# Miniprotein binders against q9h3h3: the designs that were tried, part 197

Target 1, 235 residues: q9h3h3
Amino acid sequence: EDGFTAEHLAAEAMAADMDPWLVFDARTTPATELDAWLAKYPPSQVTRYGDPGSPNSEPVGWIAVYGQGYSPNSGDVQGLQAAWEALQTSGRPITPGTLRQLAITHHVLSGKWLMHLAPGFKLDHAWAGIARAVVEGQLQVAKVSPRAKEGGRQVICVYTDDFTDRLGVLEADSAIRAAGIKCLLTYKPDVYTYLGIYRANRWHLCPTLYESRFQLGGSARGSRVLDRANNVELT
Below, E stands for the ipSAE of ESMFold2; O stands for the ipSAE of OpenDDE; V2 stands for 0.75 times the mean of E and O plus 0.25 times the DockQ between their complexes.

## First folded at step 15 (miniprotein)

Design yE66
Fold by ESMFold2-Fast, scan of step 15:
Structure yE66 (fold): chain B 235 residues (1-235), chain A 85 residues (1-85)
Amino acid sequence: as target 1 above (235 residues)
Amino acid sequence: SPELIRWKIRMLLRFAELMLKRAEELFKEGTDPEEAKELLEFVQRLLRMAIQLAEKLGNEELLERAEELIERAEELLEKLEELKK
């Protein structure tokens, strides 16, 4: 993987955010309509750029579910962007600590648990579980990518309000596990996403803060969580 | 908000130009015409987004840049389709 691959991934992420989304908004839609909506738009069948054979005829960037209590607060993204460009031109070292300070200063605190699954029943089942947890109030908001033209794994993103609030991050992990999810989960602060820092970035930063593995027996939470930055098990 | 919109337009243009150059490289080498076509379709999508934002912002310079790049992408797509004859 080279620099072109990282830039291409960043471009695709930006395009997905800007293309239309399919949204179930529990703030304005009765919870009783969720099952029909999930049946109409299974993520394994919704295509990224539209297809007469799929549920969508036009492009879809993301399929999302907003909880009743969801109140988006992206912070001062404009200030973050300006500070980031200034940091890059300053010649100062770019480290996890520097990015954390930028995020806190500009109140860009949200983050997300990520899971990657192949298109199919397991993906659709996992998404349905997450969507129900969001509508029932155990999670705040989530989204899943549509099926790419070339295939490959799809991603489910489950958001939390504050990546510096370890307890909140761990509570979201517990809710994901309670929804029946057993695959590997990784947690990434949105500050990395807003700044276009993905895996294989030029600063050699690891955007993953936590990693969660399903634990068969022994944990009340159903998972073993690792703090990737300090290489310490938390559960 | 205008500053963020300008930044988004500039990023879209930067990505589109990078992808377009890659598609031009593939065309010149005569390999992977389907990959080149897919890159150009993606370039057109990024540029259409840039055009909509530039029009909303009223920034004529960014609009002209986006229109220049989309025309270049369309020309290359036409050349690739001719090769399929």
Scores: ipSAE 0.501, ipTM 0.837, lowest interface PAE 1.6, mean pLDDT 87

Design yE67
Fold by ESMFold2-Fast, scan of step 15:
Structure yE67 (fold): chain B 235 residues (1-235), chain A 85 residues (1-85)
Amino acid sequence: as target 1 above (235 residues)
Amino acid sequence: SPELIRWKIRMLLRFAELILKRAEELFKEGTDPEEAKELLEFVQRLLRMAIQLAEKLGNEELLERAEELIERAEELLEKLEELKK
């Protein structure tokens, strides 16, 4: 199997991170301004590379909302990358456990719940719900991709500080559900993103750690959460 | 940090070269000309980012490498556009 698809996805992620972001920062902007900002920049209308017909004339990598208590910490990404190259050269098995240890050693602990939605009302409505939960303090930070030139689904990312903190990951899931979100959610640690672990990776790793499915009247949580790597239900 | 900027430039150059080679392969095989064009447009974007960072860092060697790759991408894109028309 060639790794081209994984490398291409990693390149796109890096480019998006480096392009300008549209940010509502609750640390410096009154919460009362959120509704107007959401109306000005609906994700289904903001284009990746800019278009005279869209809210943006220039490229936008991400549309983001920072909570009042948000404090970014990416960890030692350089050290992580160096250790990753050494690991691949060593011939040692590459497993979820090995990647977890690498992430812990280099303090690259953040992760995110992902939801993929087609451009349109449901995407914009879901993003508005998530953005409000962030500004109200139920979630820490979130971002959504702009509309791609070729079309396709857009992604909403809801971040947590520490993917090894199971309770924190589950608390974020509950907050997402409380915001009215009913679609499938998957949880990906940022270490996988930095190392280019996507669906078609050459190590045959599951690209996500957790999966959340909405359960109508099924459980006290409103969702079923599975540990994908170990096939263990966390609920 | 300068270390992080150098790492980002190196990653951008690595991605650009890998994707450029894929576009060149598609062109030589005569397969998926629209995909090759899309890949080349993306390569140009990655390289423009690398150039901007290399200029800020003041690293002439990385800047020169990025400029070599962007010229190569532009030449192939022109050939593809001529064939399409």
Scores: ipSAE 0.643, ipTM 0.893, lowest interface PAE 0.9, mean pLDDT 87

Design yE68 (at its last look DockQ between E and O 0.58; V2 from the best seeds 0.00; counts 0 for: pae E 1.6 > 1.5)
Fold by ESMFold2-Fast, scan of step 15:
Structure yE68 (fold): chain B 235 residues (1-235), chain A 85 residues (1-85)
Amino acid sequence: as target 1 above (235 residues)
Amino acid sequence: SPELIRWKIRMLLRFAELLLKKAEELFKEGTDPEEAKELLEFVQRLLRMAIQLAEKLGNEELLERAEELIERAEELLEKLEELKK
C-alpha cells in the first residue's frame, strides 16, 4: 500500500472507535439473550453509517461482545502518545523492540487476532461462534466491523490482555479454532494500532506479530502459529 | 483527559486535511469524481467529530480550524455535484 492508503486506514479506524458501538455485555446481560441479539444484529447487515433497510438507522463503529470477566485496561494511552512523539523527535531507532518497550512502560498491552471475511453467511456464522465463545468464557472480548458503504471484507477482532504473554495469545488462537473458525488469522498488538502502524508504514515494520493457519489433524490446537518477526514456528 | 482530547482533535484535523487534498487532486484530474465525493463525505464526518470535541474542550482555535476545513470541503462537494449535472 502507498502512504495515502495507510493514512486513510488509520483515519477510518479512529472514526470507527469514536462512533457508537452495538454491545452485548455478558457482565450485565444474561447469556440466554445472546442468540436473539445475534439475530437482530448480523454483521453482514449492520451498515457503517446507517440505512433504513438495515438493523441500524444511525452510524455504528463496531459490534462487540464483552465476556463475563472482561475488565477493560487500555493502559496509559496518553502517556504512550506523548512518548511516541518524543521518540520520533529524538532520532532513536523505531523498531519492534522499541515499540514493545513503549507498550510495556505505558501498560498498553492488549492485542487481537484478526480475521477478514466477505459480507455474508460465513461472516455471520463465524461471528456467532466467536460471540458464543466470549459469552461462555473461552475468550475475553471480541468485535466485528459493520458493512462498509463501498463493500469489501469485514474484520473480526478477538482480544487478549497481553501481547507479550505468548501462552495467552496461543490459548486465544486455540479457542478461536475450537469455535469452528478455519480461516487465516493474524495477531496485532493494540500499540501498533494506536501508533498507526499499518501496511506501508514509514518504519517498514510488519504490522502483525503472529500468523495462524488452520491445520486438519496434526495439532492438538487445530492450527500452526508462526512468529512473523522471527520466522519461528510456535506450534 | 484534556490532553488526549486535544491530540484526538489534531489527528482528526490532520487526517481531514490529507484526505481533502487528495479529493482536490482527483477533482483537478477529473478521473474519479465518485471517489472524490466519498472522500469528501468522510472528511466532513471527521471534521464534525473534531468540532464536537473542540466545543466540549472549549478550544476556539481548533474549532475555527475545523470550520475552515469543512467550508473548503463543502465548496469542493458543490463543484463535484455541479459536474454530475
Scores: ipSAE 0.643, ipTM 0.892, lowest interface PAE 0.9, mean pLDDT 87
Fold by ESMFold2, look of step 16:
Structure yE68 (fold): chain B 235 residues (1-235), chain A 85 residues (1-85)
Amino acid sequence: as target 1 above (235 residues)
Amino acid sequence: SPELIRWKIRMLLRFAELLLKKAEELFKEGTDPEEAKELLEFVQRLLRMAIQLAEKLGNEELLERAEELIERAEELLEKLEELKK
């Protein structure tokens, strides 16, 4: 593998980020309107480029819900990317610790829990549960990808504002489980996304910081969470 | 902000040039003209986004850069169509 696949994925992500989003913003929209909005724009029916018969006639990059406490702050992304380029020419080793420090230095601390679900009722139901948790204040921000033409799993992203705050990340996992989500969750700091570092990257870095598996015998808050960097169970 | 818009344009141009170079490699190799065509169509989408932002910003230099890349993409698409003949 080389870095081309990572740059191609980064370009596709940027295109999606720049296309229009369908947003329910709890800061300006009454919570009583949420169920109607969810029924209007189920993620299994909203298409990436506005296919005939879909609820959207124009491209949609993401479907998102912003909570009352959402305060947008991406940090110094341009400085992060410049420092990343300089690091690659410096001869210094590129490690997970290097990326962590880069993210801290440039205040690019956000990250997200990811879940992948096939289009259909299960996806729409899971998204609805997450969206309600955001509007109720248990989570701050979430988004879900629209349906792609090739047919495949879609992704729900549930954001946290600081990947170095383990308790905050674990609290978000608990809120996701309380919404009835039982599938595998993986956590990826946004620094990897902004630098275009995916699974098939040139440095063989693992962008997944945590994995969460629903606990056997379970409760809505029960998870087995593994720290992938240290191979340590947190729960 | 204008600074963020300029950053987005520069990133779009960087990605477009990278993908265009890959499409040029695929054309020279001759092994997958449909993949090259799909890449070029995506390159055009990135460049239309860059042009729209550059026009709104009023930045003639970035607009000229995007137009040069679109010309390269269009020339390669023409060559790919000739190859199919």
Scores: ipSAE 0.433, ipTM 0.834, lowest interface PAE 1.6, mean pLDDT 86
Fold by OpenDDE base, look of step 16:
Structure yE68 (fold): chain B 235 residues (1-235), chain A 85 residues (1-85)
Amino acid sequence: as target 1 above (235 residues)
Amino acid sequence: SPELIRWKIRMLLRFAELLLKKAEELFKEGTDPEEAKELLEFVQRLLRMAIQLAEKLGNEELLERAEELIERAEELLEKLEELKK
């Protein structure tokens, strides 16, 4: 994917973040209503702009599920951005370590596992599994993109509170796998998004920290998680 | 925060400008008028969001920039429509 494609996707994601969301909030809605909600708003049928015949008449940016323990905390994004601008002006080398330290300093630590799936039953089934895992407390929060006109792949995002907590990241991977997801997963910290660092950036920073691949033959329902920065397997 | 809103506006404008340039290139190449149209409609959406945020923030500079870009997008859309006739 060229730099333009990455920026286009980032623009779409930003626009989606600003549009209305369809949310199931387990903090205020009984878990018994989840199945009805999933049936009402299957991701493969919910359209980005509220196409005729879709479950939604208005634009939908994301379909999301909030768990009981979900607390939105983005940290000091403003301070992060100011520090990033100052760093760029300083001419100092920018490394993944630099970004990690900035993230820690400003408490911008959220990250997400990403999976891309074609529209259809498999996507809806995967989303239902993730949504249940969130409502059951195995995951904290997840979202899925609605269907686009072109019928391209939809993305499910599963968030963790701290991308520097390897155990927490791995636990989320395990929960995703337990929900029946077998596709490739990539993990991206939100700090890269907040700083506008995408694929093919001028600093040659890779926004993907981890990659998870499902193992077909092992006794353990395990995934192999690769640390992309160090090229080391964590599992 | 006002700073976060400013950041959002700047990012929206950056994306809009990049995508607008791409739409202009697509238009010049004559490849797919529909792709260019869809891209321009998305640019307009980004810019409308930027305008709303700029108005909310009371930032005239960012508002003017957004309005300039949306006008360029509209002009290009009009040219595309004229070519389909």
Scores: ipSAE 0.582, ipTM 0.868, lowest interface PAE 0.7, mean pLDDT 90
ESMFold2 (binder alone), look of step 16: mean pLDDT 85; pTM 0.819

Design yE69
Fold by ESMFold2-Fast, scan of step 15:
Structure yE69 (fold): chain B 235 residues (1-235), chain A 85 residues (1-85)
Amino acid sequence: as target 1 above (235 residues)
Amino acid sequence: SPELIRWKIRMLLRFAELLLKLAEELFKEGTDPEEAKELLEFVQRLLRMAIQLAEKLGNEELLERAEELIERAEELLEKLEELKK
């Protein structure tokens, strides 16, 4: 059934979060070591479940870079899940606004810009640019998926601490563009990830809040950002 | 927290059961056996994670549930192999 697609993606995300991560932590590791670490663990070569021919023999869920100021706060995820269960039982409409209220109430505020790229040089180059921006302080934290068995596109996630802070979300987009990234970006609040809002979800919600498309410097920003929930161009 | 760990186990079990049911439906319809096999391998991975957490938590009910689902997955894998002869 196609109706199981969102749950399958949610299950894969949970499994990846629970498997070991390869982390460059700028809070404890000198920035001068980053280039060697990137060369050792290019995301196009690191395999999801390990392979003798890859940099890893054991499963890897994510490859991540933590900035010097990184201070994770997931909020009250347990309270969010309980409230979500109650909301579904209540018969109240499930809308972007209702989910936003749940996220704010339970302090589950983080979100991420997503970019999907095929395995290869362009992915590794994009990841290196993002990783350097994180270590240099222009971005806070980022991660990239390892190569899946079936191939397919890999995802780079660039996090912000508050999806309700529009200016902060736009600043992250600008920093991504300044790092040389030109591909399509979409922004997803972590509350949607925790609640299993993916493609083909039961509530017919768009799984992302914003979309960013690269533009030549005529706009002075380097990109055009669309608010997908309200269908408003933010420029 | 213990509550968060229990929630993770329950979610893993829920996902595993849901995907196992999908694999069972694919088998009944006579669809692509390779897709069902890959799905079952992933189900087994989710259940192994649930078992590790349940053992750490000391929750025998959750552990028993995970073991029941693994047995169902193994039985379906055997039936898929029989189709191949």
Scores: ipSAE 0.554, ipTM 0.861, lowest interface PAE 1.4, mean pLDDT 86

Design yE7
Fold by ESMFold2-Fast, scan of step 15:
Structure yE7 (fold): chain B 235 residues (1-235), chain A 85 residues (1-85)
Amino acid sequence: as target 1 above (235 residues)
Amino acid sequence: SPELIRWKIYMLLRFAELLLKRAEELFKEGTDPEEAKELLEFVQRLLRMAIQLAEKLGNEELLERAEELIERAEELLEKLEELKK
């Protein structure tokens, strides 16, 4: 467990959130403009810090699509972090249940399905499918990371309002599959991201609540979803 | 919210200091000078964000702390460059 790596990832996430975003906002922009916007800003070509040869000359933290009904609510993130510091100094056990309770208390309920793809046609195609599903109302909001300086995999995040609403999480998975996505998906509550809890953390917490694998010809949803916490198949 | 801006500055400074210490460790051990250089460039970016927020908030103490950390990062970057002849 490497604390340095977790803190570096947290720092990069914070920097990305604070840098400018490229946004297609379906609340104010006609759906007919989406295809041109996707062609102008393919995520495999948009660079994190800007480049004369890329679509952007300035830094871009995220490329995002907001659905028509999207109403952002991040909750009380500052209160969550103050409570987290207090919990760490209290000496009381830090468990998944404790984090869930902190998230509920401070209304930090959002979560996301994650997919990691190498830069290229498959990433751009997957993002286009997700973006269309958002604009058409099957998903609420999504974002994709720009290309890092030396490459590496990029991440598409598809958000749901409430990680404690299992049905809502599963409906998002179904919509992702209906958009033609076949890769592995993992679901992470934003509370873990805000607290800087990644795979290698001091408390040995698993930030992934669900995983979804594409299933040919079997499931009505087109996927097999596992509840990671209880090790139970849901679909 | 001034409180949220202050919190963001504190987090940026904390991350910058931790990553700067890691770059200092890499330099001391003589390991991965390119990795140390990339860390220092990222540290400088975090600190520029902190400076921008501290200026908007009008907090001279936080601004001075960020500037001190940038100077420390610049000194280490110069030392790393010296290793290249």
Scores: ipSAE 0.628, ipTM 0.886, lowest interface PAE 1.0, mean pLDDT 86

Design yE70
Fold by ESMFold2-Fast, scan of step 15:
Structure yE70 (fold): chain B 235 residues (1-235), chain A 85 residues (1-85)
Amino acid sequence: as target 1 above (235 residues)
Amino acid sequence: SPELIRWKIRMLLRFAELLLKYAEELFKEGTDPEEAKELLEFVQRLLRMAIQLAEKLGNEELLERAEELIERAEELLEKLEELKK
């Protein structure tokens, strides 16, 4: 129904990925410098296109923290997109299973836990907690969007290497909860992002594989996790 | 790699053309001039990225295509500004 919105979101995502990033790289920077870096670049104040009154005068696409063991592997995104175009032309049904197979074939396996928060103290506090967990080795890599010109919620993305590895996805959820995060989390494979498939897409696909909700007291995991794809509660 | 740069340019041009067409429709319908202007500013940003990459790649065909689209976006922005005068 709203295919234009999906393409607009895809264009914005590409532009953000191509613009400069503010990165704390724990592979080359001592952990002792993290607190000063977080104070210098609070996500609620870093602006998307730069502003003399903000911490940045130039455009910033993302604010990111790389863990000591971070080894980026995007897979064959070009091959994935070529196969996607061929699939659309073929008339073959486009299903979650078909996308999963394309992702596996082209080694585009990464995915992310997403949390959306309004600009302000809670966002900056949540990001600081996630960033510390990355630098301390409980999470591998994370990024947060800068403040948009029109305002609105910002997103924190916490990545895992392989969306088909359920245990790894759940382990990341546990680490996020251990960092003090209590808001709703949703998990999305990057293959959906690279193909421009968002919630309101023309194929009526749900790009969200998991949801995580904080549990107050009496849980081995600290959260209730639902497998959206199979409609199964994992807890 | 040159292949990756070429792919990025093609994607930027595709997005820019789609969004530009949408901005042209908003203008024709006389709806949301502020939205059309913001969209055109974003289109210009995508095209500037494409131009930078095309220059780096040394691909004149892709550079010319990006320049054609940015000129079209500038013409529409001028028409929107005329409505304010």
Scores: ipSAE 0.621, ipTM 0.882, lowest interface PAE 1.0, mean pLDDT 87

Design yE71
Fold by ESMFold2-Fast, scan of step 15:
Structure yE71 (fold): chain B 235 residues (1-235), chain A 85 residues (1-85)
Amino acid sequence: as target 1 above (235 residues)
Amino acid sequence: SPELIRWKIRMLLRFAELLLKRAEELFKEGTDPEEAKELLEFVQRLLRLAIQLAEKLGNEELLERAEELIERAEELLEKLEELKK
């Protein structure tokens, strides 16, 4: 039951990555055009498979904003996959530590903060805040899912360059909070995506490394960040 | 890279097969044929993406696997339509 639902959601996420994207690219588009673009493509109205009543008639996998300094580097994914196959055949335990080392060796370092919100004004407002932070240079790149047919929650993904750089991960969290975001955030390294680590994976690994909870007043960083693997608070 | 593309194809095929088996179970149980149909339509979408990538990569083995699964999905979809009649 749950397993079939989790596999279905994972498959939908993969299909979305491959379908066309709506992109505001600050490297080639003036920042002054962002507000009009956000008004044209609010994520609560953009439909996954197209609809005559929505801003899009064709399928959209993701709605994304690229920062002015955005320079994607996926690392050595070929080497990562060869090493992953070797690790599996070695009989050695597959743990967060061994995956971290594999990622470092092959420079597959990017990761993302995830937030899930119901379709509506709150989602659109949160996305607008994140998009402005990206264009202003406080964040590097972000994307948000379009509205699914069943009307389930949508996800905003905010990327960082290096999941092993705790300071950088925490700085991104701080920038997300500064943009007015108060919901629960979780952080997932892209190496887990490349190696097929989703919910209910056969290695029983937690698919996220960090959790961030908004903290009202008193906190220098505006949130509590937990290292989920070690159950240690970082802020 | 070709390796990343090959990995994506394999993952699409794995998910398509899992969801296709789920659709086959729903058909056997006779419950909610609309859910089974919607699942099969999504399986076909995953397989069309896999075929597109396999063609670009020039990998005949992965292409044949995807085509085999899409034919299986089409056969089940036809059986569901007959059940409706």
Scores: ipSAE 0.446, ipTM 0.828, lowest interface PAE 1.8, mean pLDDT 86

Design yE72
Fold by ESMFold2-Fast, scan of step 15:
Structure yE72 (fold): chain B 235 residues (1-235), chain A 85 residues (1-85)
Amino acid sequence: as target 1 above (235 residues)
Amino acid sequence: SPELIRWKIRMLLRFAELLLKRAEELFKEGTDPEEAKELLEFVQRLLRMAIQMAEKLGNEELLERAEELIERAEELLEKLEELKK
């Protein structure tokens, strides 16, 4: 894999965002309807491009749950892209710090905890736990990818409003753990997604800011969170 | 906004062209024709999205570019299918 892999991942992400989403919106739908909705659209069965044998006959980009207080704000993505192009041609260093400043300047502040799971019961169970936490107000919004044609792992994304608000990021981690999630989590700011920063990016940046590992035996938060850039444990 | 829509169309076209070039490289190398076919199917999906948006926007130049790339992708797909015979 190389820079081509990052461009392919960026293209897949853009296509998924543009295709229709299956949404449970707690702002307009009673919480009592959630369990039926989860049963109708288990992510291990929903197919990316539709199949008469699956819950969907048409393409689905994402399966999402919006919390009661959710108010989308993507910031000024166009301004971010223009500034990014200028930064690249300026010869200035491209570092986590300069990307953070671009994000702040253009109000592109959202970010997400990511978990990757194989299609099956464990994925569907994890998603149900996350969806309930969103509807109950412990998390703001989340989405999960549908099943790809070739299979492979699916991703659950749990969003926070502001990646620069470390306490808010850590509170989301705690809520994810309280929902029963035990797998590895990594945190990625949406500015990295918009600018095409994935594992094999041309700038050799670490694609995530934080890593969370589940801990048995009485840590206060149920997990150990590492700041990947500074190699400092936060919990 | 129309500006955001234009930007999205241009990004779709850029991704489609990059992936199409990769599919062309795989075809020339003669390795993994199924990967090339999967890339071409995805390229066609990106281009159909671009066409729908360009038509709605009324942007003839973006529409023509998308149609040019789709034709190129279809030609390569035909060559790959021929290899199966």
Scores: ipSAE 0.581, ipTM 0.864, lowest interface PAE 1.2, mean pLDDT 86

Design yE73
Fold by ESMFold2-Fast, scan of step 15:
Structure yE73 (fold): chain B 235 residues (1-235), chain A 85 residues (1-85)
Amino acid sequence: as target 1 above (235 residues)
Amino acid sequence: SPELIRWKIRMLLRFAELLLKRAEELFKEGTDPEEAKELLEFVQRLLRMAIQIAEKLGNEELLERAEELIERAEELLEKLEELKK
């Protein structure tokens, strides 16, 4: 019941990761091909399970853009899981600090800025801006969810290598703002995703480390970032 | 990584089983059969994915587990369809 929604979200996330992805890989594809690729696969039109009326007839889990320097490293996820099982049975407190330590020990360090947008022009325009920033080298890698059968908001994920590197996380926020993004952004370490910790978890943990809100002005004053874990303004 | 994929399939099967038990509970309660059917269709989608990947991995343990769960899901779907008659 309480666990039902969290388990459903975890299952959907794993299924999306395992279904085929539509990828623009800047390591092997000229940047000049990006605009045509974006026009062919607008995320508001790509369907999760395929549809004859959409750009895809087969299931698509994610639409992604890989930067020239992209080198995937998920760390030791198996070791992380074993340590998580041991932690749950040990009686030791499960806190943000404990999860951070598990992530560091097992090198599961990546994280992502998230933005949620309704299907339509604004989503497609935002994704195009992010994709160009990735191909031009201001961001490392990003992906966007396809349109769900029952509708709802879609998510754009912009990844960083190390969630413990605050400066790197803030630099990614600046690049997102420079790309013209004005919506609310939240930052989540992948360790929470691998452990199935979402909004309705039994440990009452907030999986969001940072929150970014747009403010008027140039890119130098593009956002205010809050450390959600410590409830402290980072400027 | 084949090891990472095996881990993900084990987790997916665990979640599929828990969701299937929830669908069975909804059927037993007799309220909102459309909710139970939607959940069951999602579970069947997860299990079909697990079967395809387990077959490619050549992992008989995971394949057997997934096939057991999908048979159970199909049985529940037949019972739900009988409620409409």
Scores: ipSAE 0.352, ipTM 0.760, lowest interface PAE 2.7, mean pLDDT 85

